# VHH binders against Iron-sulfur cluster assembly SufBD family protein PH0883: the designs that were tried, part 33

Target 1, 326 residues: Iron-sulfur cluster assembly SufBD family protein PH0883, of Pyrococcus horikoshii (o58613)
Amino acid sequence: MLLNGEDGSMTIKINHVKEYEALVEIYKKEGLDTSLFGNRIAAIIISGDKIIGLNSVPGVKIRGEEVENGVKADIEIADNVKLPFPIHLCTGYLRSEGYQKVIFNIKIGKNSIVKFTSHCIFPYAKDFSHEALTSIKVGENSWVSYEDEHIHGEGVRMISKTEIELNKNARYTGKFSLTKHRAKELKLEMIANLGERSVLELESKVKAVKDDSVEVREVAYLKGAYSRANLKSTVIAFDEARANVVNEAYGFGDYAKGHVECHEIVKGNADVQTVPLLRVKNDKAELTHEASIGRINEAQLMQLMAKGLTDEEATELIIRGLLGEY
Below, E stands for the ipSAE of ESMFold2; O stands for the ipSAE of OpenDDE; V2 stands for 0.75 times the mean of E and O plus 0.25 times the DockQ between their complexes.

## First folded at step 17 (VHH; framework vhh_gocatamig_d2)

Design j1 (from z6 with Y101F; at its last look DockQ between E and O 0.58; V2 from the best seeds 0.00; counts 0 for: pae E 2.8 > 2)
Fold by OpenDDE, look of step 17:
Parts: sequence; structure tokens; C-alpha cells
Structure j1 (fold): chain B 326 residues (1-326), chain A 118 residues (1-118)
Amino acid sequence: as target 1 above (326 residues)
Amino acid sequence: EVQLVESGGGLVQPGGSLTLSCAASGFTFSSYALGWYRQAPGKKRELVAGITSGGTTVYMDSVKGRFTISRDNAKNSVYLQMNSLRAEDTAVYYCAAKLWFRPGWDYWGQGTLVTVSS
């Protein structure tokens, strides 16, 4: 079934009220912003393989199609659009087992400013696989912020692939966060092509516990002259978790500048690897990197423990600080 | 077999001093952080003093300046010098060992009672 957003519509189309209400309740429970479900918000709300809500606003056209085991959505932002509210991409699954595939094709026009708030909500997942494929094309002089937050149950296997194209003077800030819930199995890939004077900022934060397996790959092709890229990954790994972070930057354009950072903290028997790959094929381009891998400072932990915190509480506090969550 | 054995506890008057000792065996002592915990009746166990494997010391605020933790790796021992003891210091004191890359404390002693009373 193909669903089209209505231009100028200020009302969310709800196909499944029960599922919608359930998701809203989960948002409340998790302390997420429930205002994202307001009538003035451009949004697509997905539960399983069903589109349960769809709302377009002026300058934003959302088309959704239910496909086998998931949903395909096309999001188009017109030229010269400045949205006062984010576009809400809500992907949920309320069952414990299953598979869901979502495909987002996002096109932003010229001279537009938009923010995306993306949520993947799988609170009851015990044996669930989620595949997300996103293509984002940012028009000339447009600014895009994309924040992706995940709420996972205990058994989520997720593969997320995002491809970003930045046109001239385009700006893209992407944030991925999975720190409050178990990662289980996570493969995160973000690849960006940077045009002239475009700016890319990517930040990923992941906590891995138990026997979690996390792979993060962020890639910036700085093809355009004077393009800039900042790639930052933070991974906290505990117990028997495995984490592999690869940040790649390619300096091709004149005076292109790229910076890659990877910060990892290990506790327990976690196995963590980071690879910064910098490649330059232009003598005017410049790439830099910073990486740190280590344990939580013992003295700091002990100091907090001496103040009455348990080892776990102290660790959590330090981690939150490191992740900038407090 | 891993063992932590505390000694030195007893009755002392307020303002008095006492030195607790903990002898460890059965593990690589030098690799562990060590701590002294105490538990008073009806209260939660609390870390009084800690010393990292590297020798950095940490103290509870209420005992800072009065208590001193030290370790002797050659003797597989950790000590707590307690000066200017107060009634509120009355508790069972436990020696503990920890690898910081693991959650929680790995080993505990049986405890030694310290009573501060006039």
C-alpha cells in the first residue's frame, strides 16, 4: 500500500490507533519528547511493516509504502524551507520476535534548514532483526541535522546503512546514540560524499555490554574543494563485548580538511578495536586523527566509591560524563 | 585458595589509635586495588579507604586526615592506620581486593570489629 502525505496537512493520519497509542506510551515511559507526535510535525510512524501515521507539512512531502517485512519512505523537502520543528521518523516494533526493514530516501532541496529526529523503538525485542537503509541528498546551501536515538530490548540485531550526499555549501550533522539500552548486535555504517565547501559532522555513541557485538564504520569522501568533515565515535564496552570502530577520511579536494576521532573505554574482558584510516590524494588536503582506548580511571572510580557510590554507580556516572549525558 | 585475613581490631577509647592489617594470599596481590570497608549496625557497607594497584590513595571524607591506608606488596598486606578515632567509627572493618577491569570487588575478608567507646 502506498501512502502519500498531503501537502499542507497539519493532521497526522493514523491508520492504527492502538499501535500509535502504544508507541506514545513507550515514549512517555522512556522520557522521550512526546511533542513529536504533534499535529504540526512532519512525520512518518512505522510499526512493524505498517505505516500507522503519516503527516506532511508545507515544504515537506512524505510518501510511504508498505513492503514485505517493512516500509519504504520517500521524503522530499522543497527549496527554501525552514522548519520550526523537526521531521519525526519513528520506527517501532512492539513484538518480541521478527524482522523489519525500513528504507528512507531523503532529498533536501536548496537553501533549506531541516532537522530530523529519528527513533527506533524496539522495547520488547527478544529475537528481532532490524535493517535500516537511508539515503540522504542535501541540496546546495542546505543545513540538515539528523539525530538518531534507539531504544532496544535485549535481543535486537540491527544493521544500519546511511549514504549521504552533500552538495555545494551543504551542511550535515548526524548523531547516533545507543547508550541506554543493550546493543546486542549492531552494525552501523555511514558513508558521505562531500561537495565543494560542504561540511559533515558525524557523532556516534554506543555502549556495549555482555556479549554484544558492535561495528561502526564512518566514511567521509572529501571530494569538494574546501570541504570539511569531522567524524567522532565513542564506544563504551563492558564484560565480553566486542567493538570495532573504523573511521575513514579521504582527502581529494583542494584544501579539504578532515578530522577523525575515536574514543573507546573498556571494562572487563571486552575486546575493542579502532582503525583510523586517512588517505590523501591532494597535496592541498589535510587530514588528522585522534584516538584513545583505555580503561576507566581507577582513582576516579574509587573516589566516587568513597563518596558512597557502588562500583556500578560510579562507573555509570563516569561513563555518562564521558558520553556527555550529564 | 584466596584468603584475606583482617587483624588489629578491638576496643579503643575516643581519640585513640588503631592499626588494622590484612594479609592476603592466593592471588597476585600487586595487581589488585585494595580497600577497607566498614559496616556499622543497621548501616550500609561503605568504602573507608582505598589504594589502587599503582598506590594512589582515596579516603572517605569523614576519615580524611585521620586514616591512612597503605600497602606492602612484598608482604601481600594492606594496612589501615586509624587515628583520632570517634564513636561513629565503630564498625566491622573489611578488607577487600579488586581488579578494576571487573565489576565489583573480587575478594573479601571476614572482617574485624572496631569499637570506639569511652
Scores: ipSAE 0.388, ipTM 0.861, lowest interface PAE 0.9, mean pLDDT 90
Fold by ESMFold2, look of step 17:
Structure j1 (fold): chain B 326 residues (1-326), chain A 118 residues (1-118)
Amino acid sequence: as target 1 above (326 residues)
Amino acid sequence: EVQLVESGGGLVQPGGSLTLSCAASGFTFSSYALGWYRQAPGKKRELVAGITSGGTTVYMDSVKGRFTISRDNAKNSVYLQMNSLRAEDTAVYYCAAKLWFRPGWDYWGQGTLVTVSS
């Protein structure tokens, strides 16, 4: 099907219709939110080093530039904008091998409420390197949610670096989840600077299997008075996987409050290290941490299997019990 | 290269006893968890008894107190002592081995038939 752009309609480049349709089918197959392919939704759709779809809406301006091996995009949200639907960032790579670099610069104005849904779609990757650089600046009194989900083939090497600046009374909630697909090699770094009375919530959940290598670093600089941060990392590691997670909080502002949670679930010979680094630089700041390590017990697993569960069912039941999820 | 060979199956009267043996070769036996599965005609395969690499035993509820699994790492063998046999214990019994932290069972035997009848 051929789509022609109008103001407020998704513009699809004619020479990339097949790539667009392939992404639509992947979204449907994986049960992902397909609203970005409809009318009047702010979105940018990237495949390889090409922008294959782009739509701006009132209050949201998206500009993209194709660069060597990738795309650079600037996303600006005006002051006093409250969006009822997420802004979609779709980053696709539909070949089995190669390299892709994407750069997102996101600026949210004052008194705005916006949600981002980011999907990285690399389903056929067998030998693929992906580098993502993201800068997010959140204006005063604004609230941003950013959810990041991934569809990976078996051979993705990903480096993702995100810098977040929170102005006075700004709030940012970020979620990264890679539990349904191979992590293979993942380096995730998020660094946030918090202004007065700003709030940061970061949650990362990664499942590492086989020979996967995972590195996660989340840093909060609590610079403003009454700033608050919660950094939560959950690592599930099986087989011979390796994971290293560092959560850092630095309390500079008067009455700054930071909390770091690190949760590990280990099965087999996986090597997981989670490290909280808390530095109080102001005698009126408070930084705390919580950590838990759950190991799947061989006898417990076999006992559940003797009650009729498959290995996979027993493993999942134990994981849910250790995380308190139901 | 890897083999699991069961023996000891046969016909036995209700209330009788039978010892199944499974001889292993081609892998580091002491590192593996071992199990006995059974499958009756028209039924799904079920884990009857298991023994961890460290020697901890587990049993399905219907065989607790009647069956005993054991291992002899020097002989690369796992055994199932079956006492107080009942008609419902009639099945083909399979020896299996796994590295406990991997999904599924890595190796299976060919099976040995146990029939419990008069």
Scores: ipSAE 0.383, ipTM 0.850, lowest interface PAE 2.8, mean pLDDT 88
ESMFold2 (binder alone), look of step 17: mean pLDDT 84; pTM 0.836

Design j2 (from z6 with Y101H; at its last look DockQ between E and O 0.55; V2 from the best seeds 0.00; counts 0 for: pae E 2.7 > 2)
Fold by OpenDDE, look of step 17:
Structure j2 (fold): chain B 326 residues (1-326), chain A 118 residues (1-118)
Amino acid sequence: as target 1 above (326 residues)
Amino acid sequence: EVQLVESGGGLVQPGGSLTLSCAASGFTFSSYALGWYRQAPGKKRELVAGITSGGTTVYMDSVKGRFTISRDNAKNSVYLQMNSLRAEDTAVYYCAAKLWHRPGWDYWGQGTLVTVSS
């Protein structure tokens, strides 16, 4: 089934009211911004393999297609668009078991400023696989912010692949966060091609616990002259968790500048690895990196415990601090 | 077999002093952080003093300046010197050992009763 957003429509099309309401309730419960469900918000709301809501606004066209085991969506932002509200990409699954594939093709025109708020909400997942494929093309002089937040149950296997193309003077800020819930199995890949004077900022934050397995790969091809990239990953790993973070930067353009940063905190028997890869094929390009793997400070932890916190509470507090959540 | 054995508890008058000792065996003592917990009747167990494997000391605010925790790795022992004891210090005191990389405390003693009463 193909669903097209109506240009200029300020009304959310809801195919499944019950599912919609359930998702809203989950948002409330999780303390997420429920205003994202307003009728003035460009949005696609997906539950399982169904599009349960879709709304286009002037300058934003969303087309959705239900496919086998998921949804494909094309999002097009016109030239010279400045949105006062984010575009909401809501992907949910309310069952405990299953598989969902979502494909987002996003094209931003020239001279546009847009923000995306993306949520993956799988609160009841016990045995659930989620595959997300996203292609983002940012037009000349456009600015894009993309924030991706995940609410996962205990048993989510997730593969996310994002490809980003930045045209001349384009700016892209991407944020991925999975810190409040169990990662279980997470493979996160973000690859960006940077045009002339384009700017890329990627920030990923992940907490891994128990026997979680986390893989993060962020790649910036700084092809354009005067392009800039900042890749930052923060991973907190506990227990028997495994984490592998690979941030890659390639300096090809004249006066391209790239920075890769990875910070990991380990507690328990976690196995963590970070690999910064810097490659330059231009004597005018500059790449830098910073990496650290550390542990929670024992004295700090104990100090908090002496104030009446349990080990777990103290640890959590410290971690939140490290993640910048305070 | 891992053992933590507390000693030194007893009855003391307010303002008095007492030194608790904990003798440990069965594990690599020097690698562990150590702590003294106490639990009063009807109250939660609370960390009174801790000492890291590196020797950094931490105290509960209410005992700061009055209690001193120390360790002797050669003797596999940890001590709690308690001065200026107060009635509110009455509790069962437990010795505990913790590896830093593990959540929680790994080993606990059986406890020793400290009663501060006139």
Scores: ipSAE 0.588, ipTM 0.934, lowest interface PAE 0.6, mean pLDDT 90
Fold by ESMFold2, look of step 17:
Structure j2 (fold): chain B 326 residues (1-326), chain A 118 residues (1-118)
Amino acid sequence: as target 1 above (326 residues)
Amino acid sequence: EVQLVESGGGLVQPGGSLTLSCAASGFTFSSYALGWYRQAPGKKRELVAGITSGGTTVYMDSVKGRFTISRDNAKNSVYLQMNSLRAEDTAVYYCAAKLWHRPGWDYWGQGTLVTVSS
């Protein structure tokens, strides 16, 4: 039984108002979009093992179940739905230690256009393990974008596994970014099955520092004719960090096209390994790979500092130059 | 335990010369980049000259051709030879050391005053 607030805002449970307010303040502090807490936004807001906010809109049904150490959520978008605002998935953990498991089952109907904005908010974590299992099934002719941004404390161990099924003419664009906060221990796995004429675009950006350990595996099975996939990974690794990135593309369908881009920037003794696995199973399929590896040069850093830049400013300028971003 | 000790500052006339020295202890000197910063009253601290762990030198534009930075890894020392001194070179000069792949400068000296006046 859901309760509405004073106005048309998100439905919250009465005993979790303090946690809800804390999450909103973290969004403000970190420059995240607080309009995502508005009453026109379909959303599920999780703190620890509790659902503290739940809002549905026409065309979107969200069901949540509190389970041991976490939450299971089913999200269903009807056929012929074009949402004007993103669907908000907020996964919070505001304690310093513990474990959280979240399971998202997302099904998008036919001919629908939806955007998901996902945030994982763990700002105080010192010894915290997070496990996320996500299943996304995209119906025919639908377009989904999914942006995932994280706020981490210094001690997050995260395992995230996502399975994506794209039906005929479906499109999925996914973006993951963890560059402003400590990765510490991160395992990301995404596996996508592409139907006829479907399109997958995945972009991952991770910065690993100190003794961080990062593992990323992204797999595209281009099963349908004319399916297309583009997998882009950017890894910035400093200090003694370790990163292992595996991008796999399997070309089964006639005229399937897959492309893997790997960009690595290394400073110090960091160890980055990028492994493309491209397997063409159909002589009409085309799979390609592009990679770049840049190392920050000591003399270049010093030259920029002699022109008045701090070490941090000089380092950022070099990174932008190596990525071609200017 | 780490120590950077500057010496060689003092009063000098315009056009004159000074040699600044910085003796280091408590770290593996050869692995660090070294730099000389200066700060005049009311102004921002600025990198005057730097030398990489491999011996490559860099200079701010206003001191090129007049100042020379060098290092002696056997003596754990870095030097700044300052020639053709000008009034605008008046400042407190600081020795600094940086393991280049870490953010920021790891160690700083206490500074030595250089005054250029007639």
Scores: ipSAE 0.371, ipTM 0.852, lowest interface PAE 2.7, mean pLDDT 88
ESMFold2 (binder alone), look of step 17: mean pLDDT 85; pTM 0.844

Design j3 (from z6 with A33S; at its last look DockQ between E and O 0.69; V2 from the best seeds 0.00; counts 0 for: pae E 2.3 > 2)
Fold by OpenDDE, look of step 17:
Structure j3 (fold): chain B 326 residues (1-326), chain A 118 residues (1-118)
Amino acid sequence: as target 1 above (326 residues)
Amino acid sequence: EVQLVESGGGLVQPGGSLTLSCAASGFTFSSYSLGWYRQAPGKKRELVAGITSGGTTVYMDSVKGRFTISRDNAKNSVYLQMNSLRAEDTAVYYCAAKLWYRPGWDYWGQGTLVTVSS
């Protein structure tokens, strides 16, 4: 089934009221912004393989198609668009077992400023696989913010691949966060091509526990002259978790500048690896790297416990501090 | 078999001193952080003092300057020297051991009662 957003529509089209309401309740429970479900918000809301809500606003056209085991969506932002509210991409699954594939094709016109709020909500997942494929093309002089937050049950296997193309003077800030829930199995890949004077900022934060397996790969091809990229990954790994973070920067354009950061915190028998790859094929390009692998300070942990916190509470507090989540 | 056995508890007057001992067996003592917890009637169990495997000591604010935790790895023992005892220090004191990288405390003693009363 193909669903088209209506231009200028201020009303969310709801195909499945019960699922919609359930998702809203989950948002409330998780302390997420429920205003994202407002009528003035451009949005696509997906539950399983169904589009349960779709709303286009002026300058934003969303088309959705239900496909086998998921949804394909095309999002087009016109030229010269400045949205006062984010575009909400809500992907949920309310069952414990299953598979969901979502494909997002996003095209931003020229001279536009837009923010995306993306949520993957799988609160009851015990044996669930989620595959997300996203293509983002940012037009000339456009600014895009993309925030991706995940609410996962205990058994989510997720593969996320995002491809980003930045045109001249385009700016893209991407944030991925999975820190409040179990990662289980996570493969996160973000690859960006940077045009002239484009700016890329990527930040990923992931917590891995128990026997979780996390792979993060962020890649910036700084092809354009005077392009800039900052890639930052933070991974906290506990217990027997495994984490592999690979950040790559390629300096091809004149006076391109790239910075790669990877910070990992280890507790227990976690196996963590970070690999920075810097490659320059232009003597005018500059790439820098910073990496660290640290651990939770035992004394600090104990000090917090002496103040009345449990081990878990203390650990959480420390982690929040380390993640800059206050 | 893992065992933590506390000793040294008893009745003491306010301002008095008492030394608690905990003898451990059945695990690699030197690898563990150790702690003394106490629980008063009707109150939650609270960490009074801790010592890391590396020997760093931590104290609850109310006992700082009065209590001293120490360990002897050769004897698989941890101690709590309590000075200037107060009525509010009355509680069952528990010895506990944990690996710092594991959540929670791995082993607990049965506890020893400390009563501070005039």
Scores: ipSAE 0.652, ipTM 0.956, lowest interface PAE 0.5, mean pLDDT 91
Fold by ESMFold2, look of step 17:
Structure j3 (fold): chain B 326 residues (1-326), chain A 118 residues (1-118)
Amino acid sequence: as target 1 above (326 residues)
Amino acid sequence: EVQLVESGGGLVQPGGSLTLSCAASGFTFSSYSLGWYRQAPGKKRELVAGITSGGTTVYMDSVKGRFTISRDNAKNSVYLQMNSLRAEDTAVYYCAAKLWYRPGWDYWGQGTLVTVSS
C-alpha cells in the first residue's frame, strides 16, 4: 500500500494508529514539539519500514516509497515558497533490535525559505542499526534551516551520510546535537558543494560516554566565488569513549572564505582526535581554523562541589567555562 | 560487598575537638575521591571536606582552618579532624567515595552523629 498526501491532507493508515500515537507520546515525554503533527505541517512519519503518516502542503510535494527495511522519500519544494511552519521528518523505530535504512532526496527550488525539523526516534533500541542517506539540493537564492534532534536508546548504531549542493546565493544552516542520549556508535558524514556567493553553516555537538565510538566528518568544497563556510564541531568525551572528528574546507573560488572550529572536552580516559584539514587552491581564498582542548580536573570538580554544587552541576559549569559559554 | 563505616561521633562541648574515622572495604580505595558530608535536621546534605585520589583537599568555607581531612590508603581510611567545634556543627556526618569522572557519589556510609552542646 502506497501513501500520497498531494492534496495537503495527512493520511494515517488505519492499522498504524497505535504506532502513530506511540510516537506522539514519546514526543510529549521527551519535550519535543508535538505541534509538528498538525494538519498544516508538511510531514513524512516513518516507523520501521512503513510510512504511517504523510502530508503535503501547497508548495511542498512529499512522495514516499516503502522499501526493504526502510523508506525512500522524495521531497520537492517549489520556487518562491516561504513556509510559515517547518517541514517535519519523523523517523521512528520502536522495537529494541533490528535494522532501518532511510533515503531522503530533497530539492528546494529558487527563492524559497524553508525550515526542516528532523527527528530520529529510537527510544527502546538496545541493538539497532540505522543507515540514512540524504541528498539536499538548494536552488538559487534559497535559505534552508535543518535541525536534527534524536531520541536514542542505549544500543543505537548509526551511519548517516548527507550530500548538500548549494546553488548561487543559497544558504544552508544545519544543526546536529546528541548530548542527552547515548551515542554508542555514531558515524556522520556531511559533504557540501558551495556555488557562487553561497553560505554554509554547520554546527555539531556530540557527547560520548562509556565505550561510545564517534566518527564525524564534515567537508565543505568552496567552489564558487565569494562562497562562505563555517564548520563548528564540539566533542565532549567521558569515560573510555573514543571520538574522531575531521572538519575539511577546500578553497577553490575567488574570495572564498572558510572557517573550521574544533572544540574538545575530555574527562577520564576518553580519547579524542580532531583534525582541521584546510586546503587553499586559489590565492584569493582564505581559510582559517580555531581549536581548543580542555580536560576536566578532579580538584576543580571537587572545589565546586564543596561550594554546594552537585557533581553534574559542577561538570556542566566547567564545560561552559571551557567553551566560553555562561 | 562495599562498606564505609564511620566512627568517632559523640557529644562535645563548644570549642572542643573530635576525630571522625571512616573505614572502607570492597573497592580500590586509592582510586577514589573521598568526602565528608553533614546533614543537620531540616537541612540539605552538604560537602564539608573532600580529598582527591591524589591527596588534594577542599573545604566548605565555614570549616576552613578548623577541620582537616586526611586519608591513609594503606589502612583504607579517611579521617576528619574537627577542632574549635561550634553548635552549628551539630549534624550527622557521612563519609562518601566516588570515582571522580563518574556522575555522583558511588558509596555512602551510615553516618555518625556529632552533637556540640554545653
Scores: ipSAE 0.427, ipTM 0.869, lowest interface PAE 2.3, mean pLDDT 89
ESMFold2 (binder alone), look of step 17: mean pLDDT 84; pTM 0.838

Design j4 (from z6 with K64E; at its last look DockQ between E and O 0.67; V2 from the best seeds 0.00; counts 0 for: pae E 2.2 > 2)
Fold by ESMFold2, look of step 17:
Structure j4 (fold): chain B 326 residues (1-326), chain A 118 residues (1-118)
Amino acid sequence: as target 1 above (326 residues)
Amino acid sequence: EVQLVESGGGLVQPGGSLTLSCAASGFTFSSYALGWYRQAPGKKRELVAGITSGGTTVYMDSVEGRFTISRDNAKNSVYLQMNSLRAEDTAVYYCAAKLWYRPGWDYWGQGTLVTVSS
């Protein structure tokens, strides 16, 4: 059903040109990288339950299947592929209400280096549920980064479940960020199985405001010898928001090494709970954790405002100081 | 109905003193931070003095040592004692209240004019 351009240009389904153009305009409005729609970028562009754009490059095979209320996509990267540009995964929903389910099955071959840039674009959502199921299998000696950034309206309920399998010497770096738009309801679950000498780095950063409800669970099973995992969660919670963060690491392999790092910043009546669960199942495994909790001080905020800062500027400055970011 | 009502503005000579009062109703006063903002014609509003829900005071640099903010939770009132007034203190002064952790200020008064002129 998809059409491929002769010169590798993004192909657009016949009756979805307006939806494609709308997504590009949202990227421009939000300051996102529009070069990701370029003709040398492997990409799949989804709107609602339709695949509206597709581009392939040598070494990357993308297949999509439209399913009830969504899309199922298989993405396969061949052995010995080192891509100069990211693979673009764009998931859009441009209506105010509804439900969308997306299933990504991603397999990376051996000795490959790839970056994924993933965007979920739901700017007009007022009562919208999104379910994402992602399976990522990384072949031996491959290095993958996966950055996930979202544009949300005020009424998004999101459930995102990701399973990651790392083969021998594979490396995966994943980042999830939802700090500029309303979280509302967010359930994020990432579960990774680590093979011999594999390396996992996961970072999630979420800002919860008003009455938002956030649940984050990140799990690393360090099954292979010399496997390593670093799980970092940052939660910034204001108002009456609720957040529950669980980071789990299980040390099975000889000389497996896991580290869990949790940072919480609280303002007002927000309630944040973080739970590290570290289970050493092998005498030669080592699991550690660090945590930091900062609460924004009323007097400090007011003093900065008297120096001429807005409430928002003063709050941001205090947050950067508490996180050690200058 | 939430109300913040300023009083005490007027004309004073340079070097003089004036006390502004702000009476509040319609919300739990003791839970709020209070502030006095001012705005001169053609200029942006600026926070002159603030007082936290716990009574800690803050001041903009140009008024520190000359102005004193205080609150009386029993009377639901916040005050600004202005001493050693200067011509640049001429402005409309606004009482404002906020739950400190919410963005912005929740409630504003209508303003009272302070003119410092010979």
Scores: ipSAE 0.447, ipTM 0.878, lowest interface PAE 2.2, mean pLDDT 89
Fold by OpenDDE, look of step 17:
Structure j4 (fold): chain B 326 residues (1-326), chain A 118 residues (1-118)
Amino acid sequence: as target 1 above (326 residues)
Amino acid sequence: EVQLVESGGGLVQPGGSLTLSCAASGFTFSSYALGWYRQAPGKKRELVAGITSGGTTVYMDSVEGRFTISRDNAKNSVYLQMNSLRAEDTAVYYCAAKLWYRPGWDYWGQGTLVTVSS
């Protein structure tokens, strides 16, 4: 089934009211912004392989297609668009087992400013696989913010691949967060091509526990002259978790500047690896990196416990601090 | 077999002093952080003093300056010197051992009663 957003529509098209309501309740429960479900919000809401809601606003066209085991969506932002509200991409699954594939093709015109709020919500997942493929093309002089937050049950296997193209003077800020719930199995890949004077900022935060396996790969091809990229990954790994973070920057353009950071915190028998890869094929390009692997301070932990916190509470507090959530 | 055995508890008058000892066996003592917990009737168990494997000490605010925790790795023992005891210090005191990288405390003693009363 192909669903087309109506231009200028201020109403959300709801195909499944019950599922919609259930998702809203989950948002409330998780303390997420329920205003994202407002009528003024450009949005696509997906549950499983169904489009639950779809709303286009002036300057934003969303087309959705239900496909086998998921949904394909095309999102087009016109030129000279400035949205007062984010575009909401909501992907949910309310069952415990299954597979879901979502494909997002996003095209932003020229001279536009837009924010995306993306959620993947799988609260009941025990044996669930999620594959997300996203292509983002940012037009000349456009600014894009993309925030991706995940709420996972105990058994989510996720593969996320994002490809970003930045045209001249385009700016893209991407944030990925999975810190409040179990990662289980996560493969996160973000690859960006930077045009002239484009700016890329990527930040990923992930917590891994138990026997979780996390792989993060962020790649910036600084092809354009005077392009800039900042890649930052923070991973906290506990117990028997495994984490591999690879941030890559390639300096090809004149006076391109790239910076890659990877910070990891380890507790227990976690196995963590970080690899900063810097490659320059232009003597005018500059690339830098910073990497650290640390641990929770024992004395600090104990001090918090002496104030009445449990080990778990103290650990959580420290972690939140490390993640900059306080 | 892992064992933590507390001793030194008893009745003491307010303002008095008492030294608790905990003898440990059955595990690599030097690798563990150690702590003294106490639990008063009707109250939650609370960490009174802790000492890291590296020897850093921490205290509950209410006992800071009055209590001193120390460890002797050669004797596999941890101590709590309690001075200027108050009625509110009355509780069962437990010795505990913890690996810093593991959640929770790994081993607990059976406890020793400290009663501060006139």
Scores: ipSAE 0.605, ipTM 0.938, lowest interface PAE 0.6, mean pLDDT 91
ESMFold2 (binder alone), look of step 17: mean pLDDT 83; pTM 0.829

